VHH binders against Chlorophyllide a oxygenase, chloroplastic (CAO). Designs and how they scored, part 5

Target 1, 101 residues: Chlorophyllide a oxygenase, chloroplastic (CAO), of Arabidopsis thaliana (Mouse-ear cress) (q9mba1r221to321)
Amino acid sequence: WYPVAFTADLKHDTMVPIECFEQPWVIFRGEDGKPGCVRNTCAHRACPLDLGTVNEGRIQCPYHGWEYSTDGECKKMPSTKLLKVKIKSLPCLEQEGMIWI
Key: E = the ipSAE of ESMFold2; O = the ipSAE of OpenDDE; V2 = 0.75 times the mean of E and O plus 0.25 times the DockQ between their complexes.

## First folded at step 1 (VHH)

Design v06 (framework vhh_brivekimig_d4)
Fold by ESMFold2-Fast, scan of step 1:
Structure v06 (fold): chain B 101 residues (1-101), chain A 120 residues (1-120)
Amino acid sequence: as target 1 above (101 residues)
Amino acid sequence: EVQLVESGGGVVQPGGSLRLSCAASGFTFDDYAMSWVRQAPGKGPEWVSSISWSGGSTLYADSVKGRFTISRDNSKNTLYLQMNSLRPEDTALYYCAKEDYLYEDAFDYSSQGTLVTVSS
């Protein structure tokens, strides 16, 4: 496990971008309040997710509203039918005032 | 309100190629993802491929990966499906569909389709 953010920096409906393992990631909270870590790219157009928003425990792509849960599953595509789309995610642990991946 | 007119189907031998077109009207074409869906005689519909509003992302059914290519020309309000290495199993009516607010099963289409027959 590696510490990547302080618990206090990850508030409701906020996100924290990080670079780890030579890749961009973004950390946000699901609807259950637990942190999740996903690749900082939208599958729709490979746009950075950290330029978007967090709504109801999902991170939303800034260009066309594709939404991802904390496990990386695409849960809403406003303009397309989805088979299954999933971006990479890492397990997160929130402990001792820090977020670990 | 949405009108979709498919064309380009025909009879072809196994291993042949066809290019399907879908002319769209009645909506802002470049605001929507588009899909191709097919229905073999006596069977239910099968999703084939989808393309994002800009053409920047594409998805394919496992049965057509590597053989079919979806594309679009937003300046012409037209969707395309390039079909290579056709097989008898590809015989079907092919429809294009507009996708609205979907992460579950739903399509909005009101078209006649175009028939593709691959004879063995």
Scores: ipSAE 0.000, ipTM 0.122, lowest interface PAE 14.1, mean pLDDT 76

Design v07 (framework vhh_brivekimig_d4)
Fold by ESMFold2-Fast, scan of step 1:
Structure v07 (fold): chain B 101 residues (1-101), chain A 120 residues (1-120)
Amino acid sequence: as target 1 above (101 residues)
Amino acid sequence: EVQLVESGGGVVQPGGSLRLSCAASGFTFSSYDMSWVRQAPGKGPEWVSSISGSGDSTLYADSVKGRFTISRDNSKNTLYLQMNSLRPEDTALYYCAKYYDFWSGYSDYSSQGTLVTVSS
């Protein structure tokens, strides 16, 4: 487990981009308040998700509004037929004032 | 067969404006997201902005947000970049590219680009 962020820096509507395993990831909180870590890439055109927003426990792509839960599942595709799309996610632990992956 | 021809670059003073154009041919222009990528002297390519095929969605690098505006005219197969409040750090060769791959930093921009120099 690597410490990647302080608990206090991860609010309900914020996100923390990190680089781990030579890949970009982004950390945000789900609807249950627990942290999650997903690939910092939207399945639609590989847009960075950290340029977007966190909305109701989901990270929203700034390009076309695709939304992802903390497990990497795409939950909303505005103006597009909903497909079963999932981006990579990592196990995430909140302990001792820090977020770990 | 894909051709991208940039124009509109030049020398301007800090605070000035320029409008870049990219004339595209050899593919169905409206079906592709288009991007502007720049390369400063001695540095690697930096993504600047992207626009969806329909023109309804745009993205900007933080360094240019609020100063640059990307647009397209699908009836003329032309991509534009309106550059306002130019800074010396914006000095670079600017390239028009079909879709930018944010992960690899790869984009297909085989053209010569257009040079923008911001100096006082």
Scores: ipSAE 0.000, ipTM 0.202, lowest interface PAE 12.2, mean pLDDT 80

Design v08 (framework vhh_brivekimig_d4)
Fold by ESMFold2-Fast, scan of step 1:
Structure v08 (fold): chain B 101 residues (1-101), chain A 122 residues (1-122)
Amino acid sequence: as target 1 above (101 residues)
Amino acid sequence: EVQLVESGGGVVQPGGSLRLSCAASGFTFSSYAMSWVRQAPGKGPEWVSSIYGSGGSTLYADSVKGRFTISRDNSKNTLYLQMNSLRPEDTALYYCATDRYSYGLEDYFDYSSQGTLVTVSS
């Protein structure tokens, strides 16, 4: 497990982009307050998710508003028929004031 | 104070090349992902490319894959965009961005960044 962020730096509406395993990832909190780590790329147009926003426990792509939960499932596709889409996610652990992956 | 200064834009013919630079200061450059974003006349911002802190991971918009290459030199606190095979539709103001400045795409222009103009004309 690697420490990647302090608990205090990850608020309900913030995100922390990281580079791990030679891939971009982004850390954010779900509605339950638990951290999650997902691939930092939207399945639609490959836009980085860290350029977007976190609201109501979901990370939203700024390009077309696709929303992802902390496990990488696409939960909302504005103006598009909902597809079964999932981006990669990593196990994420919060212990002793730090976020670990 | 965090500063990002873009340069390298100009007028070029279709099929030509340009190299953009972004000089960063006021933060630990190597610790943050960097992106290029462009805004064509009369259009909203479009994300172009991103590179993570070590330079080991890059992402590209479908419209530029195979033509543009993003890179960084952490020893010089500089971000680059090598643009090859330029097309008229690449005409835009190009901005560099980091999460230290922008929390959303529309916020890029709220910070004191002038961008660099790229015009591709026949």
Scores: ipSAE 0.000, ipTM 0.155, lowest interface PAE 15.4, mean pLDDT 75

Design v09 (framework vhh_brivekimig_d4)
Fold by ESMFold2-Fast, scan of step 1:
Structure v09 (fold): chain B 101 residues (1-101), chain A 119 residues (1-119)
Amino acid sequence: as target 1 above (101 residues)
Amino acid sequence: EVQLVESGGGVVQPGGSLRLSCAASGFTFSNYAMSWVRQAPGKGPEWVSSISDSGGSTLYADSVKGRFTISRDNSKNTLYLQMNSLRPEDTALYYCARGPYEWELLDYSSQGTLVTVSS
């Protein structure tokens, strides 16, 4: 486990991009308030997710509005037929004022 | 509106063959490049192959070159994928997609057809 962010820096509707294991990741909170860590890349056209928004526990790609939950599953595709899409995610632990992956 | 209905998936042993079909409706099939895309359990979608509107040009992912053949019959509005020398790593849901000759895809309109390669 590696500490990657302070708990205070990850607010309800925010995200924290990080570089770890030589790859870009982004950390955000689900609707249950628990942190999740997913690849900072939308499966549709490889758009960086940290350019988007977090709303109702999902991170939304700014390119076509695809939405991902904290486990990396694509939950909404406004302009594309539903396809079972999943981006890579890492286990997250929130402990002692820090977020760990 | 646009409908793509895949068929032909199944369970096959390594080294076996399967032929997938995609019946298209709701658009002028002969005016569009078509593609096959697959998604293995727990992974994102992987482009497999594309064919031009006339069938005169084809492209393949490196992982399937020499083993898979994409073809189409514009008179029947049908796209095909002939899969030979199947490997366990070919196990995936296979989707028919309306897309350009390049791998950029326009749309997925069906649930796909499951291909399981098991020993």
Scores: ipSAE 0.000, ipTM 0.076, lowest interface PAE 15.8, mean pLDDT 75

Design v10 (framework vhh_brivekimig_d4)
Fold by ESMFold2-Fast, scan of step 1:
Structure v10 (fold): chain B 101 residues (1-101), chain A 121 residues (1-121)
Amino acid sequence: as target 1 above (101 residues)
Amino acid sequence: EVQLVESGGGVVQPGGSLRLSCAASGFTFSSYEMSWVRQAPGKGPEWVSSISGSGGYTLYADSVKGRFTISRDNSKNTLYLQMNSLRPEDTALYYCAKDTYYYGSGSYDYSSQGTLVTVSS
């Protein structure tokens, strides 16, 4: 486990981009308030997800509005028929005032 | 109007290679992102790869990364999928898809026939 962010910096509508394991990741909270970590790359156009928004526990790509849950599963594709799409995710732990992956 | 015609499927042994093609017509090909989607027997559809209109950006599903290469030739209105190191689990109908499609409309921008890829000895 590595500490990657302070608990206080991760509110329910914020996100924290990080670089770890030689890849870009972004941390955000799901609907249950628990942190999640997904690849900072939308499957549609490789658009960085940290340029988007977090709404109702999902991170939304700014390009066409593709939405991802904390496990990396794509839940909404406004401009495309919904297909089974999943980006990489890492387990997250919140303890001692920090977010760990 | 919009037409997408897949070809290049076939039967190969594990470790073999195939190149799929998709001939597009009826729209300005270079203005649209294109994708490959597959569906194995008894399974739901699985996104495989996408390429931007210019060809400058590509994305791959983890299951195919390092083995498949998506490309396009905008002068010929053709999308390609080079499939290397094929595995039995790659057996599926492969569909060419136009990405800029309205969600929830139920009509398809890709051929329902697809091109069949079978990996077996």
Scores: ipSAE 0.000, ipTM 0.120, lowest interface PAE 13.4, mean pLDDT 77

Design v11 (framework vhh_brivekimig_d4)
Fold by ESMFold2-Fast, scan of step 1:
Structure v11 (fold): chain B 101 residues (1-101), chain A 122 residues (1-122)
Amino acid sequence: as target 1 above (101 residues)
Amino acid sequence: EVQLVESGGGVVQPGGSLRLSCAASGFTFSTYAMSWVRQAPGKGPEWVSSISESGGSTLYADSVKGRFTISRDNSKNTLYLQMNSLRPEDTALYYCARETYEIYYDTSFDYSSQGTLVTVSS
């Protein structure tokens, strides 16, 4: 487990990009308020997700509006049929005022 | 059924401009993101630019950013690429492509086999 962010920096509709394990990741909160960590890359064209938004516990890709839950599953694809798409996610823990992965 | 017909290529001098067009038929054009892909002689395909279904978002390869502009007219089922400040390294066959998303972590393309040839030389 590595500390990667302060809990106070992760507000309910925001995201925190980090570099860990030689890869870009982004941390955001699900609808249950718990933090999640996903690869900072949309499955569509490898668009960085930290350029998008967080709404109702999902991170939205800025290109097509694809939405991902904290476990990396694509839950919404506006203007397209829903494909069974998943990006990599890491276990995430909030403890002692910090976010750990 | 699905057809993509490119046009507008030609021979132009360095610093010149060309406008490519792609006429789409056989599918609901307005529901697909569209791309331009090029292939220079002796090289593999290179993605050039993409545009969202509505035209509200565009992406460009670093090699063409600031020089090329992608646009679309959904009422005419047509995709465009305005190419300015052309360089010899832009010489390639240019293909119009319909984007599909059938596999994880990758963008698939349906594109025409014909393409339109752009030659930039003195």
Scores: ipSAE 0.000, ipTM 0.172, lowest interface PAE 11.1, mean pLDDT 78

Design v12 (framework vhh_brivekimig_d4)
Fold by ESMFold2-Fast, scan of step 1:
Structure v12 (fold): chain B 101 residues (1-101), chain A 120 residues (1-120)
Amino acid sequence: as target 1 above (101 residues)
Amino acid sequence: EVQLVESGGGVVQPGGSLRLSCAASGFTFSDYGMSWVRQAPGKGPEWVSSISGYGGSTLYADSVKGRFTISRDNSKNTLYLQMNSLRPEDTALYYCAKGWSGYDLDFDYSSQGTLVTVSS
């Protein structure tokens, strides 16, 4: 487990981009308030997700609005039929005022 | 109907500043990333800068980094480009566009652009 962000910096509508394990990741809160860590790349055209927003516990790609839950599952594809798509995610723990992955 | 109306261009001397605006309508503005694209006389379109839907992230072309700042006001459905330290090579028609890449830049919804001329 690595500490990657302060709890106070991760609000319900914010995200924290990090680089870990030689890859870009982004941390955000799910609808349950728990932090999640997903690869910082949208499955549709590889757009960085940290260029998007957090909306109702999902991170939204700015490109076409594709939305991902904290486990990396794509939950919304506004411009196309929803496909079962998943991006990489890491276990995430909130403890001692820090977010750990 | 998606509509984008650019304004704020003008003639300025090298080293000067201008602020461009883009009034957007016909779509949920905050749901989309927005971009500025320019076309210099006799050249093809060049991507300048992009901003995420809620303004949390920005990207800049290497040619404008440190000089230009992209921003947006979602309550006014307006995109901005603050241009500082302008150079003659920044002379172009500037268009705002819905989206991030060449495939999603909607030039068809911007009929006029706004002309920026940097000359002594």
Scores: ipSAE 0.000, ipTM 0.134, lowest interface PAE 14.7, mean pLDDT 75

Design v13 (framework vhh_brivekimig_d4)
Fold by ESMFold2-Fast, scan of step 1:
Structure v13 (fold): chain B 101 residues (1-101), chain A 121 residues (1-121)
Amino acid sequence: as target 1 above (101 residues)
Amino acid sequence: EVQLVESGGGVVQPGGSLRLSCAASGFTFSSYYMSWVRQAPGKGPEWVSSISGSGESTLYADSVKGRFTISRDNSKNTLYLQMNSLRPEDTALYYCARDHYDILTGYFDYSSQGTLVTVSS
């Protein structure tokens, strides 16, 4: 487990981009309030997710509005039928005022 | 370092077929998701299809599903796109693309060359 962010910096609509294991990741909260960590890349047209928004526990790609849950599953594709698409996610833990991956 | 060389484009009548090839080098081909991305004149890149490193999983854009088939030959480091029932709307430069990571992330490195497919009557 590595500490990557303070709990106070991760609000319900906030996202925290990080670089870890020489890859870009982004941390955000799911609808259950728990933090998650996913690749900072949308499966549709390779747009960085940290340029988008967090809405109702999902991170939304700014390019076409694809939405991802904290486990990396694509849950919504506004302009396309929902595909079963998943981006990589890391186990994420909130403990002692910090977010760990 | 990564080299992706497309071929197989051409002019075809509506309803015709073409098979595109992409010769890959400079990386461990079988470890990466590979994709086809196209760019029609005056438009941005549109993702067409992806295939897992092993070839066991494939994904298609709704616009091509049922008409196009993606495949790969890992022994030859070659990616293919079989295009059937071609329509004028399929006219585009077609690019071979490597996913940035070992899983389908959608972060694509694609060649600057492409192969031109023109569907005209």
Scores: ipSAE 0.000, ipTM 0.135, lowest interface PAE 13.6, mean pLDDT 75

Design v14 (framework vhh_brivekimig_d4)
Fold by ESMFold2-Fast, scan of step 1:
Structure v14 (fold): chain B 101 residues (1-101), chain A 120 residues (1-120)
Amino acid sequence: as target 1 above (101 residues)
Amino acid sequence: EVQLVESGGGVVQPGGSLRLSCAASGFTFSSYAMSWVRQAPGKGPEWVSSISWDSGSTLYADSVKGRFTISRDNSKNTLYLQMNSLRPEDTALYYCTTDYGDYEGWFDSSSQGTLVTVSS
């Protein structure tokens, strides 16, 4: 596990972009309040997700409204006909005032 | 006018390999993300893989992770999909797509796709 953010810096509507394993990731809270870590790129547009918003525990792509849960599953695809999409996610732990992946 | 031309499909036995290509024209290829989408007989379209404009980020569907590799050559306006360890379930028409012009669908009306058939 690696510490990547402080618990206090991760609110219900904030996100923390990080670079780890030579890839961009973004950390945000799900609807259950628990942190999650997903690849910082939208599958449809390969757009950075940290340019978007966190809405009701899902991170939303800034261009087309694709929404992802903390496990990387796409929950909303308003502009496409794709059936199922999942972006990479990492196990995420909140412990001792810090977020770990 | 965006034009995407897929090629490289064929018939292979399980465990075989194929390399798909997508030749792009009509837009600034190096500025946009590209994706591969497939449609199996009798099924809806399934996203396979995406690559950022600079190749700095790639994403894969769980069904192809570890077997397929997406890449691009911006100097040639070409997208690639290296497919290894092919399975019968990979049988589909494969299409490349782009986010240029905010297209509403995953299929270009002028694109035929490239057929991949994995069978013994």
Scores: ipSAE 0.000, ipTM 0.124, lowest interface PAE 11.5, mean pLDDT 75

## First folded at step 2 (VHH; framework vhh_gefurulimab)

Design a1 (from g12 with T58Y; at its last look DockQ between E and O 0.53; V2 from the best seeds 0.00; counts 0 for: pae E 7.6 > 2)
Fold by ESMFold2, look of step 2:
Structure a1 (fold): chain B 101 residues (1-101), chain A 122 residues (1-122)
Amino acid sequence: as target 1 above (101 residues)
Amino acid sequence: EVQLVESGGGLVKPGGSLRLSCAASGRTFSTYAAAWFRQAPGKEREFVSAISGSGDTYYADSVKGRFTISRDNAKNSLYLQMNSLRAEDTAVYYCAAQETYVYYESDEYDYWGQGTLVTVSS
């Protein structure tokens, strides 16, 4: 486990972008309030997710509005039917005032 | 273990067409997500197209309208019809499979073929 952020910095509608394992990640809270960590790249490869928003426990890419849950599964695709698409995620937990991956 | 073998690569002029095939072994290939990736020399492997177990198709923006992915479950095969080919399509093309989800990232696919070379040159 690696500590990568302070608990106090992660609110219900905020994101914490980090770089770990030589890749960009973003941390946000899911609908259950627990933190999750996903690759900071929308499936279109051109848009970092941290440029978007977090709404109701899902991170939304600003480019096409695709929304991802904390496990990386795409939950909404506004311009097409919802398809079985997923982005990479890491295990994530909250402990001792810190967020760990 | 699922085994994937690509074929159909070759030399073609700009504007031409090729059809790539990926023959699969395995009882459950028809329910897998299957994808094509490509890698040009000196570049990272990149997503080209995918098809889910339910038949939904996905394309990189650079190939939409020119490439068509399809699957023939009776033949246990995946295809990529490549039309209007351009020099930038020159690459080794790889077939890949994943049990449940389409991923745009190559490291999430469990099974890979050996690749077939496509060269677009006049």
Scores: ipSAE 0.013, ipTM 0.396, lowest interface PAE 7.6, mean pLDDT 82
Fold by OpenDDE, look of step 2:
Structure a1 (fold): chain B 101 residues (1-101), chain A 122 residues (1-122)
Amino acid sequence: as target 1 above (101 residues)
Amino acid sequence: EVQLVESGGGLVKPGGSLRLSCAASGRTFSTYAAAWFRQAPGKEREFVSAISGSGDTYYADSVKGRFTISRDNAKNSLYLQMNSLRAEDTAVYYCAAQETYVYYESDEYDYWGQGTLVTVSS
C-alpha cells in the first residue's frame, strides 16, 4: 500500500488521475462514498475517463457515455445491449487523510 | 496458465474466406474470455472479436457481418471465420485469453499466441 492522493482532493464529483505500474489510472468515489481506482481508459474507444464526469458514483466517458463502477464493471452502455464488460481495477482504501492503492 | 497457438493464416484474394484456429492447452480454456486481435504493418494492434465465457460475442465495427467468432470447448479451441475479406484485413492475427471478462484493450489480456499472418491481395 502506498498513498497516491489526498482525501481532501477526492470529492463525490471529482477525479484524481494517477500513473501507477506504468499505466494510467483514475480514482473516484463510488455510490457508497468509498474510493475506487480503475484504468483511465474506456473499454469502448480507449478514451481517457478522467476527461469525463463522476455521476452518482460512476465514472462516465465523455465520448459515448459509457459508465463504470469502482470495481471497473460497465454499468451503462448507451444505445447498446449491456454486455459483461469490465476495465481493470485496483484495491483502494482511505486512511489517515490519504487515498491508498 | 494457458498456452495458445494460432493456425490457418495464409494468402487469399479479396472477397475470399479464411478460417483461423487457436488451440489452447495447459488449463481449462472454456471459462475464459477469448479474443482475436490483429496488427497490420506499421499500425497498432487492434481488437477484432471476442467471446465471453458465457458465449456472448463482440465484434469491431470494421469486421461486423463478415467475421464470426466461435469456440469448441471439447477441443479447447477458438475460431475466427473470416468472410468477404478485404485488403485492409491484412495483418498478423493473434489469439488472446483473459480469465474473467472481455476487454477491448489488448494489454488487459494475459495470454497470447505467436500470431498467424493473413494476407489479402489480388
Scores: ipSAE 0.017, ipTM 0.291, lowest interface PAE 7.2, mean pLDDT 90
ESMFold2 (binder alone), look of step 2: mean pLDDT 86; pTM 0.883

Design a2 (from g12 with Y104W; at its last look DockQ between E and O 0.02; V2 from the best seeds 0.00; counts 0 for: pae O 11.9 > 2, placed apart)
Fold by ESMFold2, look of step 2:
Structure a2 (fold): chain B 101 residues (1-101), chain A 122 residues (1-122)
Amino acid sequence: as target 1 above (101 residues)
Amino acid sequence: EVQLVESGGGLVKPGGSLRLSCAASGRTFSTYAAAWFRQAPGKEREFVSAISGSGDTTYADSVKGRFTISRDNAKNSLYLQMNSLRAEDTAVYYCAAQETYVYWESDEYDYWGQGTLVTVSS
């Protein structure tokens, strides 16, 4: 396990971008308040997700508004038919005042 | 478990067309997401196109309008119609499958074919 963020820095509407395992990731809280870790790259146009927003436990890409849950599943595609699309996710724990992957 | 075999590659002049085929084994292939990836010499494997189990398609911007992905569930087969070919399309093309989701990342696909070479040269 690698500690990558402090619990106090991860609020319900914020994101923590990180680089780990030589890949860009972003950490955010889901609707249940638990942290998740997903690739920091939107599946649609490769836009970094940390440039977007967190909306009700989903991270929204700023370019075309695709939204992802903490498991990486795309839940909303505003301009097109919803496809079964996921981005890569990592296991994520909150312990000892820290977020771990 | 799914086994995939590509065919249809070859040498073609710029502006020409080829149709790639991917034959699948396993009675569950019709519900899988399937995709084409390609890898040019010295480059990373890149996403080309995908089709969901329900038939919805998506394309990389570089091939949109020129390539068409399709599937024939009765024959358990995936196809890529490649039109208006360019030298930059030269690569080994791979068929891939994933149980539920379309991914753009190649490392999320569980099943892969051996590849078929497409060369676009004047």
Scores: ipSAE 0.013, ipTM 0.417, lowest interface PAE 7.4, mean pLDDT 80
Fold by OpenDDE, look of step 2:
Structure a2 (fold): chain B 101 residues (1-101), chain A 122 residues (1-122)
Amino acid sequence: as target 1 above (101 residues)
Amino acid sequence: EVQLVESGGGLVKPGGSLRLSCAASGRTFSTYAAAWFRQAPGKEREFVSAISGSGDTTYADSVKGRFTISRDNAKNSLYLQMNSLRAEDTAVYYCAAQETYVYWESDEYDYWGQGTLVTVSS
Protein backbone atom coordinates (compact mmCIF):
# COMPACT_ATOMS: atom_id res chain seq x y z
CA TRP B 1 0.00 0.00 0.00
CA TYR B 2 1.22 3.48 -0.94
CA PRO B 3 -0.11 6.83 0.25
CA VAL B 4 -0.99 8.87 -2.83
CA ALA B 5 -3.35 11.63 -1.71
CA PHE B 6 -4.65 13.46 1.34
CA THR B 7 -8.16 12.77 2.56
CA ALA B 8 -8.71 16.52 2.78
CA ASP B 9 -8.11 16.89 -0.96
CA LEU B 10 -10.68 14.28 -1.91
CA LYS B 11 -14.09 15.86 -1.67
CA HIS B 12 -17.28 14.31 -2.94
CA ASP B 13 -17.03 16.37 -6.11
CA THR B 14 -13.27 16.48 -6.61
CA MET B 15 -10.74 14.21 -8.25
CA VAL B 16 -7.07 13.61 -7.64
CA PRO B 17 -5.05 12.55 -10.67
CA ILE B 18 -1.90 10.57 -9.96
CA GLU B 19 0.85 8.72 -11.74
CA CYS B 20 1.34 5.17 -10.55
CA PHE B 21 3.20 2.28 -12.10
CA GLU B 22 4.03 4.61 -14.99
CA GLN B 23 0.34 4.93 -15.81
CA PRO B 24 -2.18 7.72 -15.24
CA TRP B 25 -4.85 7.13 -12.61
CA VAL B 26 -7.56 9.19 -10.98
CA ILE B 27 -8.98 8.99 -7.48
CA PHE B 28 -12.54 9.96 -6.61
CA ARG B 29 -15.26 9.08 -4.13
CA GLY B 30 -17.92 6.58 -5.07
CA GLU B 31 -21.60 6.66 -4.31
CA ASP B 32 -20.91 5.20 -0.87
CA GLY B 33 -18.35 7.92 -0.18
CA LYS B 34 -15.41 5.54 -0.29
CA PRO B 35 -12.42 6.36 -2.46
CA GLY B 36 -11.79 4.53 -5.71
CA CYS B 37 -8.95 4.57 -8.20
CA VAL B 38 -9.37 4.00 -11.94
CA ARG B 39 -7.30 4.59 -15.04
CA ASN B 40 -7.37 8.21 -16.07
CA THR B 41 -8.37 7.30 -19.61
CA CYS B 42 -11.87 6.96 -21.00
CA ALA B 43 -12.53 3.68 -22.79
CA HIS B 44 -14.30 5.53 -25.59
CA ARG B 45 -11.71 7.93 -27.03
CA ALA B 46 -8.97 7.88 -24.38
CA CYS B 47 -9.87 11.31 -23.02
CA PRO B 48 -8.44 12.06 -19.55
CA LEU B 49 -11.25 11.58 -17.07
CA ASP B 50 -9.88 14.07 -14.56
CA LEU B 51 -10.88 16.80 -17.01
CA GLY B 52 -14.51 15.96 -16.29
CA THR B 53 -16.69 15.93 -13.20
CA VAL B 54 -17.74 13.65 -10.36
CA ASN B 55 -21.48 13.06 -10.44
CA GLU B 56 -23.16 11.03 -7.73
CA GLY B 57 -20.12 8.87 -7.16
CA ARG B 58 -19.23 8.45 -10.82
CA ILE B 59 -16.63 10.23 -12.89
CA GLN B 60 -17.94 11.68 -16.12
CA CYS B 61 -15.82 12.09 -19.20
CA PRO B 62 -16.19 15.63 -20.53
CA TYR B 63 -15.87 14.40 -24.12
CA HIS B 64 -19.02 12.32 -24.61
CA GLY B 65 -20.35 12.00 -21.09
CA TRP B 66 -19.38 8.42 -20.35
CA GLU B 67 -19.50 7.69 -16.63
CA TYR B 68 -17.53 5.20 -14.57
CA SER B 69 -17.90 3.84 -11.06
CA THR B 70 -15.04 3.29 -8.63
CA ASP B 71 -14.62 -0.26 -9.85
CA GLY B 72 -14.02 1.00 -13.38
CA GLU B 73 -17.34 -0.18 -14.79
CA CYS B 74 -18.95 2.10 -17.32
CA LYS B 75 -22.37 3.02 -16.00
CA LYS B 76 -23.40 5.48 -18.67
CA MET B 77 -22.50 5.84 -22.34
CA PRO B 78 -24.76 8.32 -24.08
CA SER B 79 -25.71 7.58 -27.70
CA THR B 80 -23.83 4.28 -27.57
CA LYS B 81 -24.76 0.79 -26.45
CA LEU B 82 -21.85 -1.46 -25.67
CA LEU B 83 -21.73 -4.40 -23.33
CA LYS B 84 -19.48 -4.74 -20.30
CA VAL B 85 -17.24 -1.74 -20.83
CA LYS B 86 -14.73 -1.43 -18.02
CA ILE B 87 -11.49 0.41 -17.37
CA LYS B 88 -8.80 -0.79 -15.00
CA SER B 89 -9.10 -0.06 -11.32
CA LEU B 90 -6.87 -0.39 -8.27
CA PRO B 91 -7.78 -1.23 -4.71
CA CYS B 92 -8.08 1.95 -2.72
CA LEU B 93 -8.58 2.72 0.95
CA GLU B 94 -8.69 5.69 3.25
CA GLN B 95 -6.71 5.60 6.48
CA GLU B 96 -4.90 8.02 8.80
CA GLY B 97 -5.83 11.06 6.75
CA MET B 98 -4.46 9.55 3.56
CA ILE B 99 -5.70 7.77 0.48
CA TRP B 100 -3.82 4.55 -0.23
CA ILE B 101 -3.49 2.33 -3.26
CA GLU A 1 1.87 11.81 -30.06
CA VAL A 2 1.29 15.48 -29.33
CA GLN A 3 1.12 17.14 -25.92
CA LEU A 4 -0.96 20.29 -25.61
CA VAL A 5 -0.80 22.88 -22.83
CA GLU A 6 -3.21 25.79 -22.64
CA SER A 7 -2.56 29.14 -20.98
CA GLY A 8 -3.97 32.66 -20.85
CA GLY A 9 -7.15 32.00 -18.94
CA GLY A 10 -8.30 34.26 -16.13
CA LEU A 11 -10.90 36.64 -14.80
CA VAL A 12 -12.14 39.38 -17.12
CA LYS A 13 -14.97 41.92 -17.17
CA PRO A 14 -17.79 41.69 -19.69
CA GLY A 15 -16.74 43.38 -22.91
CA GLY A 16 -13.11 42.62 -22.18
CA SER A 17 -10.59 40.59 -24.11
CA LEU A 18 -8.38 37.57 -23.51
CA ARG A 19 -5.90 35.73 -25.64
CA LEU A 20 -5.53 32.01 -25.06
CA SER A 21 -2.45 30.10 -26.09
CA CYS A 22 -1.86 26.44 -26.69
CA ALA A 23 1.69 25.18 -26.80
CA ALA A 24 2.24 21.92 -28.64
CA SER A 25 5.14 19.54 -28.16
CA GLY A 26 6.12 16.17 -29.50
CA ARG A 27 5.35 15.55 -33.14
CA THR A 28 5.03 18.31 -35.71
CA PHE A 29 1.89 20.24 -34.80
CA SER A 30 1.68 22.27 -38.02
CA THR A 31 0.26 19.39 -40.04
CA TYR A 32 -2.61 18.82 -37.65
CA ALA A 33 -6.02 20.40 -37.65
CA ALA A 34 -6.45 22.19 -34.34
CA ALA A 35 -9.46 23.43 -32.43
CA TRP A 36 -10.73 25.11 -29.32
CA PHE A 37 -13.53 23.63 -27.27
CA ARG A 38 -15.09 24.85 -24.06
CA GLN A 39 -17.11 23.44 -21.21
CA ALA A 40 -19.18 25.62 -18.94
CA PRO A 41 -20.21 24.46 -15.47
CA GLY A 42 -23.00 21.91 -15.70
CA LYS A 43 -22.87 21.97 -19.50
CA GLU A 44 -21.51 19.63 -22.13
CA ARG A 45 -18.30 20.37 -23.96
CA GLU A 46 -18.95 22.40 -27.10
CA PHE A 47 -17.03 23.35 -30.21
CA VAL A 48 -15.70 26.90 -30.36
CA SER A 49 -13.35 27.19 -33.35
CA ALA A 50 -11.01 25.21 -35.57
CA ILE A 51 -8.16 25.84 -37.97
CA SER A 52 -6.88 23.43 -40.61
CA GLY A 53 -3.28 22.70 -41.42
CA SER A 54 -3.68 25.00 -44.41
CA GLY A 55 -5.07 27.82 -42.29
CA ASP A 56 -8.79 27.57 -43.03
CA THR A 57 -10.92 28.57 -40.08
CA THR A 58 -14.41 27.89 -38.78
CA TYR A 59 -16.35 29.21 -35.79
CA ALA A 60 -19.35 28.34 -33.71
CA ASP A 61 -22.21 30.75 -34.32
CA SER A 62 -22.05 31.95 -30.72
CA VAL A 63 -18.50 33.30 -31.14
CA LYS A 64 -18.46 34.47 -34.77
CA GLY A 65 -17.25 38.04 -35.08
CA ARG A 66 -15.81 38.02 -31.57
CA PHE A 67 -13.25 35.22 -31.50
CA THR A 68 -10.31 34.65 -33.84
CA ILE A 69 -8.35 31.42 -34.08
CA SER A 70 -4.80 31.43 -35.40
CA ARG A 71 -1.64 29.39 -35.32
CA ASP A 72 2.09 29.99 -35.38
CA ASN A 73 3.77 26.96 -36.86
CA ALA A 74 7.24 28.26 -36.04
CA LYS A 75 6.27 28.28 -32.36
CA ASN A 76 4.10 25.17 -32.54
CA SER A 77 1.32 27.18 -30.99
CA LEU A 78 -2.41 27.72 -31.34
CA TYR A 79 -4.18 30.90 -30.25
CA LEU A 80 -7.67 32.12 -29.54
CA GLN A 81 -8.21 35.85 -29.44
CA MET A 82 -11.42 36.46 -27.54
CA ASN A 83 -12.96 39.92 -27.81
CA SER A 84 -16.23 41.35 -26.54
CA LEU A 85 -16.45 38.65 -23.91
CA ARG A 86 -19.78 37.78 -22.35
CA ALA A 87 -20.80 36.05 -19.15
CA GLU A 88 -21.92 33.04 -21.17
CA ASP A 89 -18.34 32.65 -22.44
CA THR A 90 -17.33 31.52 -18.96
CA ALA A 91 -15.91 28.02 -19.30
CA VAL A 92 -12.87 25.85 -19.25
CA TYR A 93 -11.29 26.18 -22.68
CA TYR A 94 -9.53 23.20 -24.21
CA CYS A 95 -7.06 22.95 -27.04
CA ALA A 96 -7.43 19.92 -29.29
CA ALA A 97 -5.75 18.45 -32.35
CA GLN A 98 -6.72 15.96 -35.06
CA GLU A 99 -3.95 13.77 -36.38
CA THR A 100 -5.51 12.29 -39.50
CA TYR A 101 -8.84 13.76 -40.60
CA VAL A 102 -10.27 17.26 -40.59
CA TYR A 103 -13.79 17.56 -39.26
CA TRP A 104 -14.61 21.17 -38.45
CA GLU A 105 -17.67 20.55 -36.31
CA SER A 106 -16.63 17.11 -35.11
CA ASP A 107 -15.79 16.42 -31.50
CA GLU A 108 -13.49 13.63 -32.67
CA TYR A 109 -10.06 14.97 -31.81
CA ASP A 110 -7.04 12.85 -30.91
CA TYR A 111 -5.15 15.08 -28.49
CA TRP A 112 -6.33 17.37 -25.74
CA GLY A 113 -4.85 19.87 -23.33
CA GLN A 114 -5.65 20.12 -19.65
CA GLY A 115 -7.77 23.23 -20.16
CA THR A 116 -7.62 26.82 -18.97
CA LEU A 117 -10.38 28.57 -17.06
CA VAL A 118 -11.95 31.73 -18.43
CA THR A 119 -14.30 33.59 -16.13
CA VAL A 120 -16.26 36.57 -17.41
CA SER A 121 -17.82 38.41 -14.51
CA SER A 122 -18.61 41.98 -13.47
Scores: ipSAE 0.000, ipTM 0.186, lowest interface PAE 11.9, mean pLDDT 88
ESMFold2 (binder alone), look of step 2: mean pLDDT 82; pTM 0.833

